# Designs tried in a protein design chat: VHH binders against TBC1 domain family member whacked (wkd). Part 25

Target 1, 363 residues: TBC1 domain family member whacked (wkd), of Drosophila melanogaster (Fruit fly) (q9vgl8)
Amino acid sequence: MATAPRSLDTISLCSTVSSCPDRNGFYGGFQRTDKPKEPLSKAQIIAREKKWLYMIDNWSIYMSKNYKKIRDRCRKGIPKSVRPKAWFYLSGAYLLKKKNPNVYNELLEKPGNPTTIEEIKKDKHRQFPFHEMFLDEQKVGQIELFNVLKAYSIYNPKVGFCQAQAPIAAFLLMHLPAEDAFWVFVSVCDVYLQDYFIPGLEVIQNDAGILEGLLKKTCPPVYRHLQKHKVEPLLYMTDWFLCAMTRTLPWETLLRVWDCFLAEGIRVIFKVALVIIGASLSRHKVRKTCTGLCETLAVLRSPEEHIVEEEFIINNMMRLNLRVEDFQIEHTRQKARRAKQKAQQEAESSGSGNGHRRNMPTL
Below, E stands for the ipSAE of ESMFold2; O stands for the ipSAE of ESMFold2 at other seeds; V2 stands for 0.75 times the mean of E and O plus 0.25 times the DockQ between their complexes.

## First folded at step 10 (VHH; framework vhh_7pa5_2)

Design u6 (from s3 with G55D; at its last look DockQ between E and O 0.95; V2 from the best seeds 0.00; counts 0 for: pae O 3.9 > 2)
Fold by ESMFold2, look of step 10:
Structure u6 (fold): chain B 363 residues (1-363), chain A 121 residues (1-121)
Amino acid sequence: as target 1 above (363 residues)
Amino acid sequence: QVQLVESGGGMVQPGGSLRLSCAASGFTFSSYYMSWVRRAPGKGPEWVSTISDSDDWTSYAESVEGRFTISRDNAKNTLYLQMNSLKPEDTALYYCAKSDYEEWFGDFDYWGQGTQVTVSS
């Protein structure tokens, strides 16, 4: 099953449509903003741009000898003018493109799997429907989105096409030329979100358990509330993780989160999720109104606007200070849990095959 | 009304130690995450450390990790910061802070008046 229901939940039909796009290209929807960005001075922006361009010119040295500098500059936010190039380098896509100079064009010439092509055609029209790049069939963005998704489906036939990938590809095309966007997309899908899109979606199920364990550690009262009302993580986090927040966050927050995500990996998505869950349910008065599953889930699916603003998300994500070791501990716990579940399932199937009966519960 | 009163600052030589305290009143202290924030001369506020309401989780800024230890005594409504191996770069006005969020750290919505820490030869 695709994440279409949660995608539809994040697209507000109550939003007005403007005759003019905002500074980010949106005519409407929740990612449109009327608020002016409070900018750094022009001198500060130019200084940061120069630092980034110098760092990109010396990328191999910075990656090997001074990675903390790259990370810290990502955390401050990448200047808009250099962000596409910075993402291209952060993802490693520049190396992929360099090693594969004709591969994208060769993939475009192939016909692809007909069933997959039809799925792509349907889903490309649903991506960012209020954004200027994707409004109609003749927009270059729609053509490029089809091409990137088709090329990927041929490039990695083990995955083919997963509907959650469409918003990621569309998001990248808003920032990068098609071939560059393709290689960043390959890196995100195959490295950052490794094995997320393999049929069966087993990795996201494991990561749901990791998220729950981290919540128990960092915010026990919220964890207990979710347990009390049997709010399983997959009910709220699936779209967040599979789409890398592209359908979840306001635009400016999304850009800042991706600046960190491409530098630090999937841990950023976990931390953003923990901020949303913790802040949304931390106040006792909010938990009192969440008397059951539906009320609690509604709060998580529609977080208060201030919780998802860029400075709130970035600052609180940094304050979590979850180490690689914290994630490794939870990964090991989830691996042990899956092993026990497999052993129980094998015992039950062997018992059934050997005449060991088990009745199903009756209503 | 929320009140946060820091104490324990002073002058110390590099490599020395200090223990800061923060007396809290006007709210249910044991329900809130608490933080230390510092402001060095000519700089904006810098987050130092946060501790959960039950003290089973702590978080530190990279610059102080391994040298500073945050703790709390919920029976006495007091927050502590043990600062060891102090460096001149640690010179700042140190604030006790909390957010409006119960059981979570959020923003720094309430601050004390601060206590000065000066690390100088």
Scores: ipSAE 0.380, ipTM 0.767, lowest interface PAE 3.5, mean pLDDT 86
Fold by ESMFold2 at other seeds, look of step 10:
Structure u6 (fold): chain B 363 residues (1-363), chain A 121 residues (1-121)
Amino acid sequence: as target 1 above (363 residues)
Amino acid sequence: QVQLVESGGGMVQPGGSLRLSCAASGFTFSSYYMSWVRRAPGKGPEWVSTISDSDDWTSYAESVEGRFTISRDNAKNTLYLQMNSLKPEDTALYYCAKSDYEEWFGDFDYWGQGTQVTVSS
């Protein structure tokens, strides 16, 4: 999380890092928690695990005939013990792996683009540096992260490597064996976040506009505040969307959001973003303290702890009953805006080029 | 002091209609999203519907969409829920609710006493 500095107020003689990992493997950082989680009863956990395992054993039937059940169970949260297998199936990675049984290992044997390889090597050190899997270069997590990112860059050379992909791949490796993580990663990059990582970042720019339009619809006073202070969506949402919230949310919230994301797609990321924006700026007393761009961005980049808690995010996300049609309307509107902007830019460039004559010496 | 007083509940047959009202006081009603929440016998609270501080945006639970209509009258500080095509599963104590968040629905921090809706033949 390159844009999330630690404040001096959070540093104390107590510790920046702990000697022992938390229940999720973190020695420090904002995703670590020392607070106990009040669990479901053992009987409830076992019952949910059995339902998930049965559903996975009958996956094609559930996907074809009862997808609503899959979605609803994802919204309740996937039990920790079955979550890796559930994500593998939800993403469609199990089919990708079956269709391509030797491809990952073959990709690992290829040299790859040397420039891309060096970019990956530089970036792998920054992923979850306080997590037990990624503490240093000799940990298997960093080795597997390099391998997954290299394999992907060869698998999809149109994209190659984008820095925002590294936290996604690292996140998946915390849950899945390397080859399984690779196929989930392929699905996420190529289907869920289709064309997000193509150079130029045109898709994220259009999605920023869609988010703005949905905010105008669902929370007009907050939309007006952002407009007044020239807080463009790309200033706060780019990292949220390109990294699929992996650098943004507390760990337990992130897991729950991904349970929904893999079932329902990118619309989940939009809804989570709308909850963060709406809840963070919906109180007039908060907007009064946000007298400019910097103050407003600070609120969005450091949302109150309650707003990003697991149940707050999930419950409010589901109460945003935004239909596929709502997203399609905004998508169409943004495509039209981009087409008009391209036409104007091409007209101005053509006119500007014709007006700038080269001095050609007559020797 | 926030006060929310629901009314309009009663007994109806399946397929019938009811209109619930909620009188609000103790806050600037026109600055808040308002919600209906229900609690069926033996069950926890279930969100039903939310309306923006104006009536330009509404949201409904899947179970009631197309049958229920939320509305408000900011001049009268009153929230409404028109319930049509009622089913036995709609039997519940219906609450008017708001959060501490202006222009957003958040948690439901304030609740009324509720009004009972019973759908049976």
Scores: ipSAE 0.344, ipTM 0.739, lowest interface PAE 3.9, mean pLDDT 85
ESMFold2 (binder alone), look of step 10: mean pLDDT 80; pTM 0.811

## First folded at step 11 (VHH; framework vhh_7pa5_2)

Design v1 (from s3 with D56G; at its last look DockQ between E and O 0.96; V2 from the best seeds 0.00; counts 0 for: pae E 2.9 > 2)
Fold by ESMFold2 at other seeds, look of step 11:
Structure v1 (fold): chain B 363 residues (1-363), chain A 121 residues (1-121)
Amino acid sequence: as target 1 above (363 residues)
Amino acid sequence: QVQLVESGGGMVQPGGSLRLSCAASGFTFSSYYMSWVRRAPGKGPEWVSTISDSGGWTSYAESVEGRFTISRDNAKNTLYLQMNSLKPEDTALYYCAKSDYEEWFGDFDYWGQGTQVTVSS
């Protein structure tokens, strides 16, 4: 995936655009839905809203003494009316904003790196092009998207701007006022997806290896199929992880996944990826039609609709009760592999090196 | 036709143990991930545990991890659930389940009739 995403390849082409938006603000595209949503009981919605508001009013106590309750309520789904505030708290952005008064506005006053500014301008117009907030360049959403991305590039110049950040920032702006969205964005980029966006993309390469190891453990036949056809994880998972699924999932599924992601971290993205890979390639009739790299990759990049539906994704990722230890084992394996590669590179650049130092490096 | 027949349920006191069995027929048992699912009175289905087709990977609901052990005998086409340190909240009808997916866990497309487990003092 060396080539820049094409508008047709990275955004679902919709041949139909409605004159009015759906309930989520979409005029078209694959994230628009005309399917009816069965109403929950108004009493049930109100009860869940009350529980969330109480928990937010007592947030430090819940985070320190009863995190399991927060996690479990996120897994049930956050009511629409409280979701923006819940995300603001789950991400820790409320503390970041409190500790940094006026910092966002101060960053907006700075000129920024001219090269980075031009990269942002090129990329912002392609985010959610069928959504009411981003429909054209004069919309407030486009202005706020530029501002958030510019402010971040100055805030963390080690990263600057990475194309994958734009859909995350745009997604957050659909839910939060600009400054709040900025601080959630900082938390997501610097904590949840720590070091993902540093040039060289070394961390995503390690996480691709972790995903492969987890697939080998949980679904060996699918793993063997991918190995047989040389389908390396970066070919299908890069967009999923770097954009935190914002360009991959139907809207309702995306919201539910983010409810879990902000509570539990990157492990949620791993579990969603494993569900997509496993469900897409587990049936023999599908694997039989995937006789090579291209056919297999096409299946993973365009999963069947039922596989990415809300309840399927949420229920199946819960059945992947992968523990922190499972991730730590794979993380250690990938660190050892990287250390070996660096030692080999250093030996090549300095000649043969000393024989006493040719041993495989330890982490 | 897929048939799943659970057995081994009964009444036990808290802290006790039971071993559930599920006899499978009508499909190649060794090609499918198998699951245990339970339904407490007045509640919806709750996933308990899943085991891979070979038995090499297992996953457990948080509520039962450390207390329950899923296993299988592919030569006998039988799925097992060893339940230790039973609690009153484990009281439920326990089902053996499989999906239409070969070699993956998926949805619970096929269920047995269930076997009752009752944990009471």
Scores: ipSAE 0.518, ipTM 0.837, lowest interface PAE 2.6, mean pLDDT 86
Fold by ESMFold2, look of step 11:
Structure v1 (fold): chain B 363 residues (1-363), chain A 121 residues (1-121)
Amino acid sequence: as target 1 above (363 residues)
Amino acid sequence: QVQLVESGGGMVQPGGSLRLSCAASGFTFSSYYMSWVRRAPGKGPEWVSTISDSGGWTSYAESVEGRFTISRDNAKNTLYLQMNSLKPEDTALYYCAKSDYEEWFGDFDYWGQGTQVTVSS
């Protein structure tokens, strides 16, 4: 809602729709590009495709004996032709589908919760509206998006439907057949982003604290600037994390980040966030122009083009060689801080009828 | 003008140690993250390690973790790399580098001439 247009002059933004799609299927919007992308020769692309196909044919061996090679090849980027199959295997969706024959089709036959169905219908129109698959209700992309989201809401009724899930499901449908996309979506929502979409959103609040702690460690001057101006992490990171960057990054960068994300997990989203925050606010000239909350938040929500370019994000993400231990330390610290805050809040709420003093002590 | 001068390279047998130094001038050294980058024969640049402006945070490439230690002396405007348990794969021209980003590790916008490290029997 906060990112939705409320101005009558948004008509001029809609007028930037092209008559034909770009190489990725976009007719307009910030993810469209008319710029060429050819850093590799055709021979190099074919060689990488062969290596990936061989690795997929021997997946269990690579996962158990040489996971580092899988990770390193993901960091180099998965060739376009292989990416859908690679994502299917990286996510573990191939095992989920094999263990659950006919489950997706069975879920499609169920009617679903009427309130949830209406929420899904409202959100599916907003997903990648300038992309050829999602232009209108009659396009197969919107039909499949509705089906995947409905099936998931029945599959995991504890979550039901969260608006942030729609761009993830739509993004997967751009790459995978509907049932395969469903099982990758289940893996992403239930394993990679475990408990993110449970009502109350407690896990994303805890992860906001982890991000803040990691920023304090890796870039203290930027951390201090955000503290000074009361820029709380949830103000800028919520959409980044809940949507797994699908609404945030230029298309080619998004694909590369997802290649890493499916291999290495949520730590990739944290590292990408740290790169955006650090690069956007690290220079004194920029911080001088950010004299308050609004100016600082604007910079984070509209990062400079070079900061979100493919190689900048990937290279700087790798230079943030944060280990699982670094995240575990922050997770423990944030859980303790949240538990202390909850205990204090419960004591204060119970005190309204017990005769506590109303005034702060004087010195 | 930014100047970075590396020294301390040489020839060492496998398992040996070397300490590299980088003398920095022409900028406020204590305001910048500093990095070591290496270039092996026939290969492109490879990031080795980064240290924060205060020295309180460090990061290492997986290939050198546990064997190399980055450090700095802000009073002397000097960056160091202690290299232990050296392997033939560590043979490279080693550069110290900085970015235009104050107090952040960004890209490597300034490099020295490098110092050669050769690990061979």
Scores: ipSAE 0.463, ipTM 0.811, lowest interface PAE 2.9, mean pLDDT 86
ESMFold2 (binder alone), look of step 11: mean pLDDT 81; pTM 0.831

Design v2 (from s3 with T58R; at its last look DockQ between E and O 0.85; V2 from the best seeds 0.00; counts 0 for: pae E 4.2 > 2)
Fold by ESMFold2 at other seeds, look of step 11:
Structure v2 (fold): chain B 363 residues (1-363), chain A 121 residues (1-121)
Amino acid sequence: as target 1 above (363 residues)
Amino acid sequence: QVQLVESGGGMVQPGGSLRLSCAASGFTFSSYYMSWVRRAPGKGPEWVSTISDSGDWRSYAESVEGRFTISRDNAKNTLYLQMNSLKPEDTALYYCAKSDYEEWFGDFDYWGQGTQVTVSS
């Protein structure tokens, strides 16, 4: 009668995808894959591992005199066995930890802000809920996630806790021991995504404008489509940038993007975003079916699978050879627009006139 | 059917110049981003340069930036690569390529036969 067959009732490695984790630890969700990965040969893997370990053993020399080699090897993809150690070094976390040998444990002993603690407790269970590390509150992953987020909120009280930080911390804990993950997390939040999480979110709004300006430069027809349908960048890019793609990309693509991100900084996130936007809306036939805001956002939020595959993302990202100067030009433009808007808002608030506007700058 | 025919390759001494051409047919050339890709002996394909459909945006691999100039003539359906200050490392079979994506570079879905460039003393 109503009892399922024993093979469906049994959790096994081979019989059902939802009853056992995939090779990356996922029982479900969009980041789970049942497809086998086509690996490099054993000889290729060993050769790349040796090059990485040698580079790590000589890290200060490579950082000071041959950073291009580090970057190029990151772009090829870091071997799985070396990736956690490579990320620890790429982020500068090894220096942070060395300079602060007792700080993480001291932060764990502090009580923290009670309101912040409650926010963390509510949000930590949402991070990768189908991953073996985070299935329930008794898993070490959930405990370590709470600890890292609490420690950070005390470490940087200017930020405290922002919900977008939780997926980043959880992602790092999948790869690194808790204290190491904490220092990588500090580096990501305070250096790579500097000021992203400050209340008011001024930096992400400015970066939304930069992204729009870069899109106008690299793919004007897609830019015009988004303008026509009033699709403001914050509607689709906020999660991409604040979470550093951790909630956006398939797992293997995410790992490759982070290999590049930790080497090259926020420009990688911009380039990945431009690839998603451009490839998703570049075909005229697709734009014709996107007759309004909702249809256009749906395409951007659910890009075709091939667009987010690792080789497509990495190859197209590298073809967007946007220089630091390109970003600085747009940064300056956005800073000037925000300064003008703030001056107008203050003049309206300080004057006796009607029609006060209390808006953040556009983009 | 998409047709891409490269020409203009040859032998040249280091420091010399060559101009490659790619004659395109079987599609609306002016609607597509175009790329140059090269394959050195014993190596896999290496992206060299991409140009937007209008020609207003151009991108180059670091190894060739400042030395190579990509251009196009949409009236003649022709893609060009001006190669200056050539080095032995530039020795390769050069292909023009396009993606299936209109007004974006995407992947290299279509390739020509290639034209050989050899830089040696």
Scores: ipSAE 0.501, ipTM 0.825, lowest interface PAE 2.8, mean pLDDT 85
Fold by ESMFold2, look of step 11:
Structure v2 (fold): chain B 363 residues (1-363), chain A 121 residues (1-121)
Amino acid sequence: as target 1 above (363 residues)
Amino acid sequence: QVQLVESGGGMVQPGGSLRLSCAASGFTFSSYYMSWVRRAPGKGPEWVSTISDSGDWRSYAESVEGRFTISRDNAKNTLYLQMNSLKPEDTALYYCAKSDYEEWFGDFDYWGQGTQVTVSS
């Protein structure tokens, strides 16, 4: 340990920004809560644990006949001791593992696509670098992360590997044994974030349009500000959605959001995004200082700490009573918009005039 | 100085109706989302409903959706809550609330004194 102080900013010829991860909205990595213990008493925690264990023991009945109770208990927060098992059941991974008893081990024995393997190797070292599981001295976590990502790339070759998947897999490995984490990961990538990771990223582009429409409905002044300054949703929401907030939220907030996300699906990510966008720009004073695209993006990419705190996010997302129908309405609006754009492109490309159908010469 | 004054509470039988009012002053009422929050005996605060500054967007807790209607009159600086099909579980002290945000986000930083609603046979 050196006793002489060094100023890296004054000595380094390379530009450096703080290398320490913190709780900001755009820099994932290790996320650690400064908030102390839960406010519930030991008796309350034990009572909630018993309710969860009973529900897990009767899972198929609750899912088919009493889903509202599962959802409501997730919204209250899953007790820490039960959370990994609850996530395993909420995601449906317990059924996937049961149906596929040797598949994970078989996938680990396969070589994989060499290009994909190299991209995984480069990316796995960047995940949660300040978390004990992924430190250089604890190389078991790095090995497990590689294995899960490699196994998935073979399991779903349509996707292969997308860099946004690495933080999700790493996050799950912090809570679950490797094979269980793999099956939760499969469920998240293939069901919750269905087709998000297919090359071209078409689904996230459609969801950006849905987010914009929901913002117009719930936060019109913020929507108008973003339109005025041409701040397209993909500029700020892509990482939030592709990584399921794992690189965006403080740790305790992230855990609570995932409790809801695994119960209710992608709608939770939409609601959290709406809270961040709306709360960051809802004050007229803030919008006045955002005179252009860059200033507005800076606010969205670095939300104030209180906006991403556990109580703020959970309480405000509950106040967004957006039902499945609300998302479907916006989905159909985006479908109609795309159809109109395609028809316009076809008309312009064919040189179509009124009453003329010239596409191919046949005479 | 922000002032919120609720009125219209009372006792009613299950299935009955009440209309709550909230007179607002000391701020530009038409620029803010407004909310109703309730506190049942022995429980913490529960969000009930929020209405946008223009009144075009409205959101309700699942427990009251379809039964309660929030509305506002920006010319009179008044917020309303029409409560129909009341249940014993709706018994609470009802507050008109405003945050420091100009939209629905945030904690409720300004509260009235509340108006009691009691639903009992």
Scores: ipSAE 0.322, ipTM 0.737, lowest interface PAE 4.2, mean pLDDT 82
ESMFold2 (binder alone), look of step 11: mean pLDDT 82; pTM 0.833

